# Designs tried in a protein design chat: VH-VL binders against Protein ImuA (imuA). Part 4

Target 1, 244 residues: Protein ImuA (imuA), of Caulobacter vibrioides (b8h429)
Amino acid sequence: MEAGTRTPTPVLSFGEPSIDGCFPGGGLPLGGWHEVTGAGLEDETGAAPAAFVTQLIRGLTDRKGGAVVWVARRADLFAPGLLGLGFPAARLIQVRARDEAETLSLLEDALSTQGVAAAVAEAEAPDLTAGRRLQLACEKRGGFGVVLHRRPYGGRAGGKPRLVSGSASFSRWRIAPAPSGPPPDDIGLGPPRWRVELERCRGGRPGGWILQAQEAGHGPHPFRLVSQLADHDVAAAEAGRRFG

## First folded at step 1 (VH-VL)

Design g28 (framework fv_guselkumab)
Fold by ESMFold2-Fast, scan of step 1:
Structure g28 (fold): chain C 244 residues (1-244), chain A 123 residues (1-123), chain B 111 residues (1-111)
Amino acid sequence: as target 1 above (244 residues)
Amino acid sequence: EVQLVQSGAEVKKPGESLKISCKGSGYSFTSYWIGWVRQMPGKGLEWMGIIYPGDSDTRYSPSFQGQVTISADKSISTAYLQWSSLKASDTAMYYCARGSYDFWSALDYFDYWGQGTLVTVSS
Amino acid sequence: QSVLTQPPSVSGAPGQRVTISCTGSSSNIGAGYDVHWYQQLPGTAPKLLIYGNSNRPSGVPDRFSGSKSGTSASLAITGLQSEDEADYYCQSYDSSLSGSVFGGGTKLTVL
């Protein structure tokens, strides 16, 4: 009889071997931050990246509990992405930031706060220093961070988000909408679907899938696998470059 | 008492420039979107675009992208709609309206409206 | 062109019930986006009547109600009064256009 077993790194499992197998820990790390962007222009992808992030975080809150903080410079969150996917509204705290620097600072503060399970910021890619601070904040509290590159900022040149190799994020995702599934009854659209590409994962491997939202109460995981993409143009997994 | 007060009626010739205004009062101007809506004589409402005065984030309807400029000056709580070169087809009533939302709203609905600015463009 | 379809006109007598439909598609109402309704009295600016499918702002009587199902929404007016004579517009969001869309409007005549 053993006294105990080693505690594994906390992860969010998708419940799909082809997805979970991309991660060294068998799932998406909770004590880390991630980048999500649209796979095309705003007029092509719409709210799909935000809806995907919302569904992913719903899976986390179903298992872990805790508050979710959403930081944005402007007030334009899409109701169908949150309400239609069964997100627990009572746990959501929206915070408005004045500028890009305050957005990242507030994200770091949220991730450093006890009782915050996840925090999302709509922002441009953080530099390496900011990224390291975010990672440290996530590790200290086991928080899940997301930097969401949804759309360029209006009224300012160069507001388009950039995704580059060598980012301090654990993973980098590209999201596009996919045709929805059949409705669960004979009204409305079926559950939303996404074309999901994992471009980079620290110590892991890239992949691509068509995923469908899973309704609350129909299983422990936020997504169902529709298909695995045979071909996708994603970068090789980043090995994790260190300077110190 | 929230108010949006728009500038007075304009009579212009094709090719002329124009800038009309919408001044907000009775609320935090930098905390709400301001939208612009066109109504051609005897026709329905057309959404033109919106601006968030706090950071000047601006979104345009595809039909109006490149045809007009929406801007705001938060120091005087005023939003603007501007044309570099007017056309006769720009003859319309133009409304500004405050976009209100809760965290769950897909799109700001317009809870307070300005009185409208009539723009007439004729040769 | 309007992306949301409304009947161009409806009519009713005082005290009657009328319903105004707003029909969308899979890229707007059918995608789950909320529907809002505006009333425009002759010669005036539009006024918010219903927001978020079924919510009434302060000052809007409970004779006005909104509902949404599938790709369509409806505005119901009960106990119709002469002062209800106006144009009514629905509004939603369209994901394919990445922006707000209005219906073509419905002229309500109180006979």
Scores: ipSAE 0.005, ipTM 0.413, lowest interface PAE 16.0, mean pLDDT 78

Design g3 (from g1 with heavy chain G99E Y100S E101Y F102D Y103F T104V L105S G106A D107G S108T Y109G; framework fv_guselkumab)
Fold by ESMFold2-Fast, scan of step 1:
Structure g3 (fold): chain C 244 residues (1-244), chain A 124 residues (1-124), chain B 111 residues (1-111)
Amino acid sequence: as target 1 above (244 residues)
Amino acid sequence: EVQLVQSGAEVKKPGESLKISCKGSGYSFTSYWIGWVRQMPGKGLEWMGIIYPGDSDTRYSPSFQGQVTISADKSISTAYLQWSSLKASDTAMYYCARESYDFVSAGTGYFDYWGQGTLVTVSS
Amino acid sequence: QSVLTQPPSVSGAPGQRVTISCTGSSSNIGAGYDVHWYQQLPGTAPKLLIYGNSNRPSGVPDRFSGSKSGTSASLAITGLQSEDEADYYCQSYDSSLSGSVFGGGTKLTVL
């Protein structure tokens, strides 16, 4: 870098103008953190949001080295399907947190660690102070952070608060499964598909898409655009969030 | 302009303590890691460790853990490398360097600006 | 634990092309970590030459290029000039050491 010159913020591009155009920098900032949750009640307990996050991070690992740290309170076996198409399992480090209070602290520690390219925590919504600490940690190493929020099952009175508007995260996503594409080589299911909704992003605009997983080796972008969700569907979802 | 200026050459005896400095200017000192690299006479570069001055988060190479102390004073934009008891084998040129990262090097930082070096000679 | 291996010396005539290899292992370059290159002129501090495998800082001529494949990286210098005589070092990250690692350095002679 030449002396006194401001460098552009590094971003993870989807390679799709309709998605990248939602962001002021043309992609998701690498030196930042993001929130992901399920789109509906059943989605928040299913594998689709975690599988989407894994596929997104697999795209990052195709482009650069480094470990991926996954922090969860209760570490059951990580299902093979959650590693997506060609995720480098040898680079995944799973860390068990004792409780919710420790989960975000461990995420912050991971993002501050040299050689960590990305870190994910399955956690409740962080407050503004915790969110600011996560952002600082991401900026130190250019790390990619994700808080994967799983909403509690319906009927549980002691459920944790939902993601708060105005959080310190750069973006907030809602994920649901979508019908799979046709299988290329066998009689089973085709590549996974998601209904992906960008609810909010700092300085940008919301959007929605149906995305399909890309096989490893298809280049640096982990998704193929199947379709863009209708403007009416996006507007209806916006109205529901504001007045529901 | 970005500049790292190191303290002058030192001649010491075994067992003596020493603290050398690296002063940054022309950028936000608290926003970048500062690394220390050793080069023994006629030999290659060895990474010793690194510090983030904004919160004094410090990491060491296993070879140098417990052998040296890295610290920083953000009020004067200066990083330090310190020995409690020098050995003849510490004779070397010591460089400080600023670590940067971007999309292509996230998690694998590179040293974009270097100090001029501090020659430390330890002899009986 | 692994270290990065470079040839101790390479030479070429003015105007020719030379390449300097940097060989790692599964805990560093083979794990996908990026490779950076530094030039050290006699009696001076190292200077960043290539970062992130193949990117040039402002002021570095396009005669210098980098590449990475598998467990190895290469620095290519075309159109050799006498001013290119220097030591060249590769650098990456090693997960086993949890820190930066340098190659042993390569002395380039232009004759």
Scores: ipSAE 0.007, ipTM 0.459, lowest interface PAE 12.8, mean pLDDT 80

Design g31 (from g1 with heavy chain Y100Q E101R F102I Y103T T104I L105F D107E S108V Y109P; framework fv_guselkumab)
Fold by ESMFold2-Fast, scan of step 1:
Structure g31 (fold): chain C 244 residues (1-244), chain A 124 residues (1-124), chain B 111 residues (1-111)
Amino acid sequence: as target 1 above (244 residues)
Amino acid sequence: EVQLVQSGAEVKKPGESLKISCKGSGYSFTSYWIGWVRQMPGKGLEWMGIIYPGDSDTRYSPSFQGQVTISADKSISTAYLQWSSLKASDTAMYYCARGQRITIFGEVPYFDYWGQGTLVTVSS
Amino acid sequence: QSVLTQPPSVSGAPGQRVTISCTGSSSNIGAGYDVHWYQQLPGTAPKLLIYGNSNRPSGVPDRFSGSKSGTSASLAITGLQSEDEADYYCQSYDSSLSGSVFGGGTKLTVL
């Protein structure tokens, strides 16, 4: 028996009805883990999925004082790009893992650590047993977990299968870059944009959007909606031709 | 006790190949970076590159990319620095050093233990 | 030029305070990357003196301290002793070079 009063699961809201409406709880559970991958093979080695995850997690760290642990076999997030997104550098803890098994073990450890608001691991899809362990770790302390599916060592991996439904994650996302928005004052590059597809979520429905980064101090939500992708893959294929 | 032990001094001629070594002991060799640093006679420290022996992820300074090869053999806890063709300008003391794992964004790997150095002299 | 600029020499008398500066740019110290300091005694390999801007490894006296502000860092040595005579190097990371960078080094002479 656990002590204390039952409380609703806290969620990360996007502040956008078309996105939040996809989730049964109105957002991503903070006591759960999620999968993020590139939309195509080239996107899996690019920066767009990692930048999207970073911007998403910035919203959680704005909740006061939580640390973010980023576990990777390739420590490629030395980068000033995270500061450009308004991510507080002092809150990010980067950890180098020796192999994929250590990556998932370190992710589980991070999610079980007091003071850690979120943890990300750059790894392949956990099997069902590992996925269940991650979910229990998230539930134990209310941590937000992300498994970012990246191809090993930044090259073409060749034949990597799609994410499997048995991974026990709450949600799965496919990310690609989108052309940046115009700068407000025409004095520099516009804010970054992503083509964001929610492929699956437990008890919810899929969707797709073009999202733009919101700067720190602009409001409580890390993204602004640019457009909704109504034509998903199935509708786009249907619209492609009527006869062969 | 953590130790990095480097191979002995070398005297070579221009055009010759060379491979020097750095053997780690007293710690998990695959859990730390190994960096290579050059110090020309009477000059300062120059970072050449770094390797993570656990997966052989290797990064080079732009000044040394293509001039040297850094490698490691984790089965014998040894890192290597190699030249295919030495030049007189390669005359220097070469240090290996253990780099700590990054734990905080903006916290760059620092070198907590250093080898004794390998003096390489290249002359005709 | 060195990416990180240090004065080539500094001097002090026993018991005095000396400060060694390390000046970078927006691509390194100014980008938020930490600064580490090394001491190299004559004829020896460098030794870690300060890591992560201000932390001391075990065995380093509290007379040595580090600080960082803006695009610069400083190493302070109080209660200067003859044994402190050495070369001192700062190190950080430079995003434009995608690698570690060292300062040019400072020779400390104890008068």
Scores: ipSAE 0.006, ipTM 0.420, lowest interface PAE 14.1, mean pLDDT 79

Design g33 (framework fv_guselkumab)
Fold by ESMFold2-Fast, scan of step 1:
Structure g33 (fold): chain C 244 residues (1-244), chain A 123 residues (1-123), chain B 111 residues (1-111)
Amino acid sequence: as target 1 above (244 residues)
Amino acid sequence: EVQLVQSGAEVKKPGESLKISCKGSGYSFTSYWIGWVRQMPGKGLEWMGIIYPGDSDTRYSPSFQGQVTISADKSISTAYLQWSSLKASDTAMYYCARGEVYKLGDSYYFDYWGQGTLVTVSS
Amino acid sequence: QSVLTQPPSVSGAPGQRVTISCTGSSSNIGAGYDVHWYQQLPGTAPKLLIYGNSNRPSGVPDRFSGSKSGTSASLAITGLQSEDEADYYCQSYDSSLSGSVFGGGTKLTVL
């Protein structure tokens, strides 16, 4: 942001100082794009990364009108369980891509479209040029972009986690499932929980938490903090942060 | 395919400045961390710090915070390690290595290493 | 001086098994951080041998294996060969130091 504007950069607040404190603006920046990766192979983490992204975007849609565009080469997001967290299905627009290049192109088109609040693409890391286009599209419309990197299905890759192949996103997250909370009124499973790690954030600091889904109508925030992960030394990370 | 090539050996005097380089090729430079590791003559490996060239996120070992500067120029796929004022105790082999995360957390492993840059600081 | 403790040396005869220990604390291995292992042949840069406690990169023979229990990790080498003479280093992350840490290194001699 330029000097002379009195409007701060819009952010999605988690309502928790340990999380919001990781971001320069006191929350997850809007008007930018972010990366979310599963913490293991797709068959190990299941739908947890997609469910986390869905819950995050539900929090945005509770505060902002507009459509959510989901670009993928298959439609597994529409499994009933993934939308059971109060996400408004009527606002979700599925777009099917033929290949990887079309996936990122459609994501950019969605973020450049009037009336789109957020867009998600299931894709590999964009190159520098594609990443810059996504960032520009988000800035122009104030849209929230997500590139969801799904781990390969089957086999023991045992190899490298998916990484950004070009221009860096605003933030990069790794998501794994965590044991659910207690069931409400002794029926079914309790609210879903995730092991959430913020690996990288531009101008901010990393962190890790166990988060639980908040139902629509239970406050302005999509998640409740269960605990902070001991693996993330907040004070040391903050001490190492570039001053300015 | 993947290669890290470091700058040549340096002979310097105490108080002089120095900047050594590590050029990556054969992979997306902005998609991996670059770590710096010191090995004093006849001693073990010491982690100095790490940088993510895509956004210049840099983390230092407490022992090296304020002693060195780590930077990267993604336009030429090159990372740097810099001293404003060298000391005789900086005499060591310096390695750059490509950093990767396995699963969750900050447990980076280094899958490809540069050949090393020998820095000798003597009066 | 190192946060992760390794024996300074180990030895074995060709064909034998040796194990190299890496002992940490509750702020590193005991906190659940993964352990990685490197081999450094004389006069060369280190080479990744094991990552994520027990995974082998392509090109590393299955004679090398890693394990982790509690606050410690170990590297096992079976069927020792003369080419295995090298220094071996463990590495993890320490939350109290907020950084990666290496063990002091172990010199393996094949008699």
Scores: ipSAE 0.000, ipTM 0.413, lowest interface PAE 17.2, mean pLDDT 79

Design g5 (from g1, 13 letters changed; framework fv_guselkumab)
Fold by ESMFold2-Fast, scan of step 1:
Structure g5 (fold): chain C 244 residues (1-244), chain A 124 residues (1-124), chain B 111 residues (1-111)
Amino acid sequence: as target 1 above (244 residues)
Amino acid sequence: EVQLVQSGAEVKKPGESLKISCKGSGYSFTSYWIGWVRQMPGKGLEWMGIIYPGDSDTRYSPSFQGQVTISADKSISTAYLQWSSLKASDTAMYYCARDLGEYEIYTLGGMDVWGQGTLVTVSS
Amino acid sequence: QSVLTQPPSVSGAPGQRVTISCTGSSSNIGAGYDVHWYQQLPGTAPKLLIYGNSNRPSGVPDRFSGSKSGTSASLAITGLQSEDEADYYCQSYDSSLSGSVFGGGTKLTVL
């Protein structure tokens, strides 16, 4: 409003000051892309990173609307997290890619498409040139991009999970599963929980939390805080896989 | 026309190695998954695993992990199923099949083209 | 020992209707994964009969239909013909096994 103030970047807020306070704009920028990776080998990672990304995007689509594109080399790999968390199937566009290069190209195309609110690709980290193209695509449409780093499935000869330092991404996250909360209706398991570490964000600071999925109809934000992780040494010791 | 043609019947002894083949034609071989299915004599279908020939991305059923190797050579549009050491319990008909993958975004899986089968008999 | 449960056999007379059930769990059909159905005539390879719960490939007559609800799926065959005598298998994906799973198969006898 007044001279010298900047126009706020549209953001996805967690609604939690300890998380939102890590970001210069008070949340994850919607016109940008982000990296998510799994925990160390000794801890079962399973579908936890994909489930976390799914819950995050559900929060975005509940407020903004629009389609979500999920690009993977195997289409069935993402379905469990999406369906289990109540993500609306009608908003999901599943795309199977042939190889790594096609995965990143399809992600860029999706983010450049009118009506797409968010796009996820299960891929290794893009190089700086590809990362800059993704950022431009996000900026043009205000789209939310995610590159989800997964271990090779079935074992890739000579392939190791890669974390790229100096990527053009706004943020990098490390996700591990955490024990679920109590069942709300005394049926099955309670809502899923994650050990969530923000490793890096542009112009911000790192942090860590135990987060629980926010149930459908219980508010606009995708997660509720269970606890804040204060011990950096404990976080490093539990994350058995380090690539940075 | 789209077809998968498998190698001929094999008669082997326990402990021998074996590699059977599945050759695709009439379509882009590198654009579809190829699955392998076992059917023991008089029994049902068992899913063994799957490969994407474009990059050799391979997944196994837990029951077959470590028992067999699935591979593909995209230059000759051929997928393979291999045993390092056969057992009598490996006696079965083995089918390869093209997996539809994604069809109209919400349809996942399903095997639309099947090979004729390769009968493997393992006996002393 | 199959992950998906089918009745081992069903029977009907020509012109009648039969249904074949396929019962799964929360890790497969109950998780929302699609169900596919295959017909295996004696001495032949399986043929895709229904894919994606209810879709028919080209050449499959409309008397074959599929449906899915909760943790179960069904194949319905109306106007039974003698050439329908075959084994029928359902297939889905199981997240706990990270792979495809088949039902045990159902032998259809046309009386």
Scores: ipSAE 0.000, ipTM 0.398, lowest interface PAE 17.5, mean pLDDT 78

Design g7 (framework fv_guselkumab)
Fold by ESMFold2-Fast, scan of step 1:
Order: sequence, then C-alpha cells, then structure tokens
Structure g7 (fold): chain C 244 residues (1-244), chain A 121 residues (1-121), chain B 111 residues (1-111)
Amino acid sequence: as target 1 above (244 residues)
Amino acid sequence: EVQLVQSGAEVKKPGESLKISCKGSGYSFTSYWIGWVRQMPGKGLEWMGIIYPGDSDTRYSPSFQGQVTISADKSISTAYLQWSSLKASDTAMYYCARDYEFYSAGYFDYWGQGTLVTVSS
Amino acid sequence: QSVLTQPPSVSGAPGQRVTISCTGSSSNIGAGYDVHWYQQLPGTAPKLLIYGNSNRPSGVPDRFSGSKSGTSASLAITGLQSEDEADYYCQSYDSSLSGSVFGGGTKLTVL
C-alpha cells in the first residue's frame, strides 16, 4: 500500500481564508491536541485564554454532540463569566485533579472516552511522551484536546512556564484581550475581542488576528475576523527563530 | 478501512412500511454523524436528516420531518431510515453518508453504495 | 427547487477548462458557510471532491479546484478528460433550515 486515498481529516474551520489557510487541512484538526497560553501579563490577562478556549469549544458544540470535559487542579479557578458566552453548561463536566500528573492523565482518559467531543486541561506543557499519548487518544476518537496555560487572577506570581517548540501538539496559540468594539445597541459593552497569535502549527504557518466572539445563531463559526495583524507572518517567523 | 454498507434494493406497494439500514465499519461509529440523502430518478441530491449515534441526537430537513424516522443501534454500528406508509413519490435511491461536524461546516467524506427503493402499484 | 443554484449542464472538449457555479443566499454561502463539492459518476454513489471551499481529499487531482466569493462558489476543472463526465453537486449549510443543502447538480459532458 503506497500513498493511498485517505478520508479527509475532520477540522474546525474558522471560515476565514487568512486563518484557515494557515492549516494544511483548512482548519484545526479535531483529532488532535493544541496548546493555548497568555501573551500578556498573567495577572491581567489570565482569563482571556480561557475565554478564547471556551468560545472555540462552543463553536465545536454547535457542530457536534458530546460532552466537554474541563480538568483543573482547583474548581474556583474557572471564571464565573465563561458560561455567559453561550456555552451549553449541561454538556460541561468539570473534573478536579490532585496534581499536575493527574491533570494530564485525566485529560488522556477523557479524550479516550466515547461521547467526549473535547477536553481541556489547565496544566503545564506535557513532555514528548505524554504529548504523543494525548495525540494518539485524540486520533482514535476524533477528540479535540486543549492544554491551557494560564494564571488566575490573584494567583501566586510564579515563573513563566517552559514551553518547548518540539512538543507533539498540532498548534500553539498566544492569546491577549483586545478592546471591545461598539455594541449593536450603541451603548454598553460589545462582544469580547482577542488578539490571537498562532505561534506554530505542524505542516502549516503562523499568523495573527483580532477576533470577536460570534453569538450563537448569528453565523456558522465561533469567531468573526476584525482585522489581520500587519506583517505578522514575518514577525512570527522571526520569533520562532529566536526561540529555536 | 472506513466503509458504509447499505441494505439491498426494495420493491414495495403504496401503504407498506419499510426500514433500510446503513452499517458502519472501520471507525468509531459513535463519534460521527450519519446523514441520509435522497436522489429521485433523474433528479439531484436532497438532504433528509442526520443522527449522532453516540446519543441519538437526530435532526431532520423540514421537508422530511414527520415523513420518515431516522434511528441508530450503536451496539451493531447500524443506522436506519424508515417509513410507516410508503408513497409512490418515495421511489428513489437513498444514500447514507458520514459527517463529522454537521451543524455549520459538515461535509460527507464517506458514502454508502445506496439503496434503491421502488414503490409502485 | 434547490436552495443552491447550479447550471443544469456544462460541456467542454478534452484538454479544455470548465467552471461550474454554485449560487446561494445570505442564509448559507453569504453567511460564511463553507462550500463542498461532490462528483457522481454514472451509476455510482457521490464521492467527495472538494471540501472547505478549496481543499482536495487525498487522491483528487490538482486540476480540480474550488473557490468562494460573496454568495457564490465555483468548481474549476482544467485539462478535461473523458473520465470527468459526471454530475457535480455543491453543498453548504443553511441557517434558516438548520441543515445541509445541496445544489441542483450540473451534468458535465466531455465532447
């Protein structure tokens, strides 16, 4: 058997050519795992990566049945407003882990479970062996995995977590909050916005954008594009070389 | 190897009931949607509905709501399409097809071979 | 009537280029939903040809390409071969119907 005909890899499309064009398959692989971290000060921006991940997975829950498992060492680290983004709370299963090793083990268990569409763990970067096990679990069930690196408001100011470029994750994202746009009613707060940087993806290319949350029922995708960051492809390539 | 294998051709009279099947193999059956598509003789493709076998969540096209029932038995990796009372206008080729996403970005990556249903007096 | 509009037929000679259009509305293609394309050879089940507007599954030649703009999408076939004689269908999602929608289909004849 040579390079045979394969079924297309299921993907989560953003619906935007500038974003989807960064991925070999035209979207984020759903049978894979991804890393998300904050781009700014952790004390100020700790909630923004979690909110971005929640919105991304809300988009998945609009497309696919199944549970979403969220693993963290402390339940009180979940921002109360995350479910205000229209996430279907009835599908969320929150699991409390005792330590870092149990967090990653529970993530792998969740991704290997029938009926689980996505699983998120608030953890440090897995080593190569753990990362490969997560990827295998995702591939076998078509599950969407996220390892979220964030610091909650008021948490102990620790050192920056060590990230390795050769991890087995499909993609790595850096998320910061962005000022909200004008609201539809011309008063009050508009939908949340993020400065979203794709630092790395396997077989693809980096990029950067300002994205706004898309409300449920207003379109097919969880985000709409506000703007593409100028010269981001060049900046991201340079940043990758600096960390290499 | 991913396969969807459908039941054989059927010849029926108006008013009779019918249940046709689509058996999946080579993948996690409960992790994908199974859609049903009708093609009347000489006509195009019409989406009828879809089911997620993992929890039996079922969605229908407005044109087919109440006209057919879609179900699945995950213990034998099989989806079903059934009619309580056939009409001559139900004469068509019926395809099942696999869809991962549905809702907003779904596409059919694997198709069954089709089941021809002929309804005549 | 189909929700997505395709020309009923298109024809070309071997080696030529043809384009098949798929026209939608604000509730489907115009709302940003992706367009997918299927090829149905005579007497066979449809086969996925293009997904996500422009992506090719493994085994689909690069002479098949897809594009999308506004409320419409197009399938382009270059270097036509006799084996390309088939019906071609576009598909998207419609928010008003909360379901998948197909175009009416285009019969490609290679003369």
Scores: ipSAE 0.000, ipTM 0.431, lowest interface PAE 16.3, mean pLDDT 80

Design g9 (framework fv_guselkumab)
Fold by ESMFold2-Fast, scan of step 1:
Structure g9 (fold): chain C 244 residues (1-244), chain A 126 residues (1-126), chain B 111 residues (1-111)
Amino acid sequence: as target 1 above (244 residues)
Amino acid sequence: EVQLVQSGAEVKKPGESLKISCKGSGYSFTSYWIGWVRQMPGKGLEWMGIIYPGDSDTRYSPSFQGQVTISADKSISTAYLQWSSLKASDTAMYYCARDSGYSGREFYTLDAFDIWGQGTLVTVSS
Amino acid sequence: QSVLTQPPSVSGAPGQRVTISCTGSSSNIGAGYDVHWYQQLPGTAPKLLIYGNSNRPSGVPDRFSGSKSGTSASLAITGLQSEDEADYYCQSYDSSLSGSVFGGGTKLTVL
């Protein structure tokens, strides 16, 4: 006489109630995929979205074995800063893609591969069919997927507003750099900080924060909360302001 | 300053072709999506589709795909909505409207329509 | 297309508070996409009333406010006035359609 119950979906917790409270399960689902984009002009955001994603996945690697696959069209995606703060570089597999279609195909292949814990691709938003395939791949293997939206350097600033192509992603994030915190010894560089906006989340609610990177060994979570943004909707309205 | 001006009312017979226009002024026409919205007499707003004049990227509602053609001529800051063969059921007010880009120009969403044309009334009857 | 559901009509007396609901699904409001509201006075084109869930364009009185929760959004009108009598439409983005979607519209009658 044993009544089975559904196992709760594994989540990646930020360890911060104001962030984790945005998600139905108290964190980002591990068996799913997410979208991350820059919150401003291409030159303003630079590597900040990629650095945020790298730090987020560092939190996952502290809890789960397996490889992290990063699909990009060019090797210049990785700066020393992207792998700082204790990311296990030995687990990172860089894969070079020829074009946009190959980038998404390689992401799906990575997420379908045994032993891959997370996979990131720099790509446009997948169409609904491709997004559903990514979600299926994540669910079957318990993998964590990220589609990172970045324009190649030298692209037109601002440019054409992109249409979401139907994605089935769990969450979408907008990332901008924020001024760094004070260095530990009042000399050198302080830990990086980001302006982090959760634009949407399936079954959850949006939010916004200033987050600071935590070094490996300073606890189980990759970020420290610096402050909450006063109103996510107000911040989004400001970001959408037109200049003519 | 910023405005969308539409062509005048049309009275047509079933089977005739028609092309109506929407001229933008006071802003960078090639930098904003222009949408088309139908309102049948006494009914609500229906999104038909949208075009980015800078490269003529065009998206249609499934209900209007193959029923109309949306186009733009960026040299004269004008968007168009066209029918090859009108039906009585096409009788409606047609609005063009500018997507605000409120969520930022690089983001992958359509936003609010902040500027609207005055509308073009199309009447199709025999 | 009535992808978003609104009540067909709502009524109130001058000075009262009225709310208009807008119900979506997991591919639009439920996915976290912003809700925008339009006012259409008789014989005129629609006018943007609220954008980004709760923001007012210049010239819109603070009597109008918007909110969003889960798969639904609401437009609240306080201190109701006769000139508020109009049709009101909600709009969001739908990821499964890769396009804009409108509610069916609500006729507000000021008694």
Scores: ipSAE 0.000, ipTM 0.441, lowest interface PAE 11.8, mean pLDDT 80

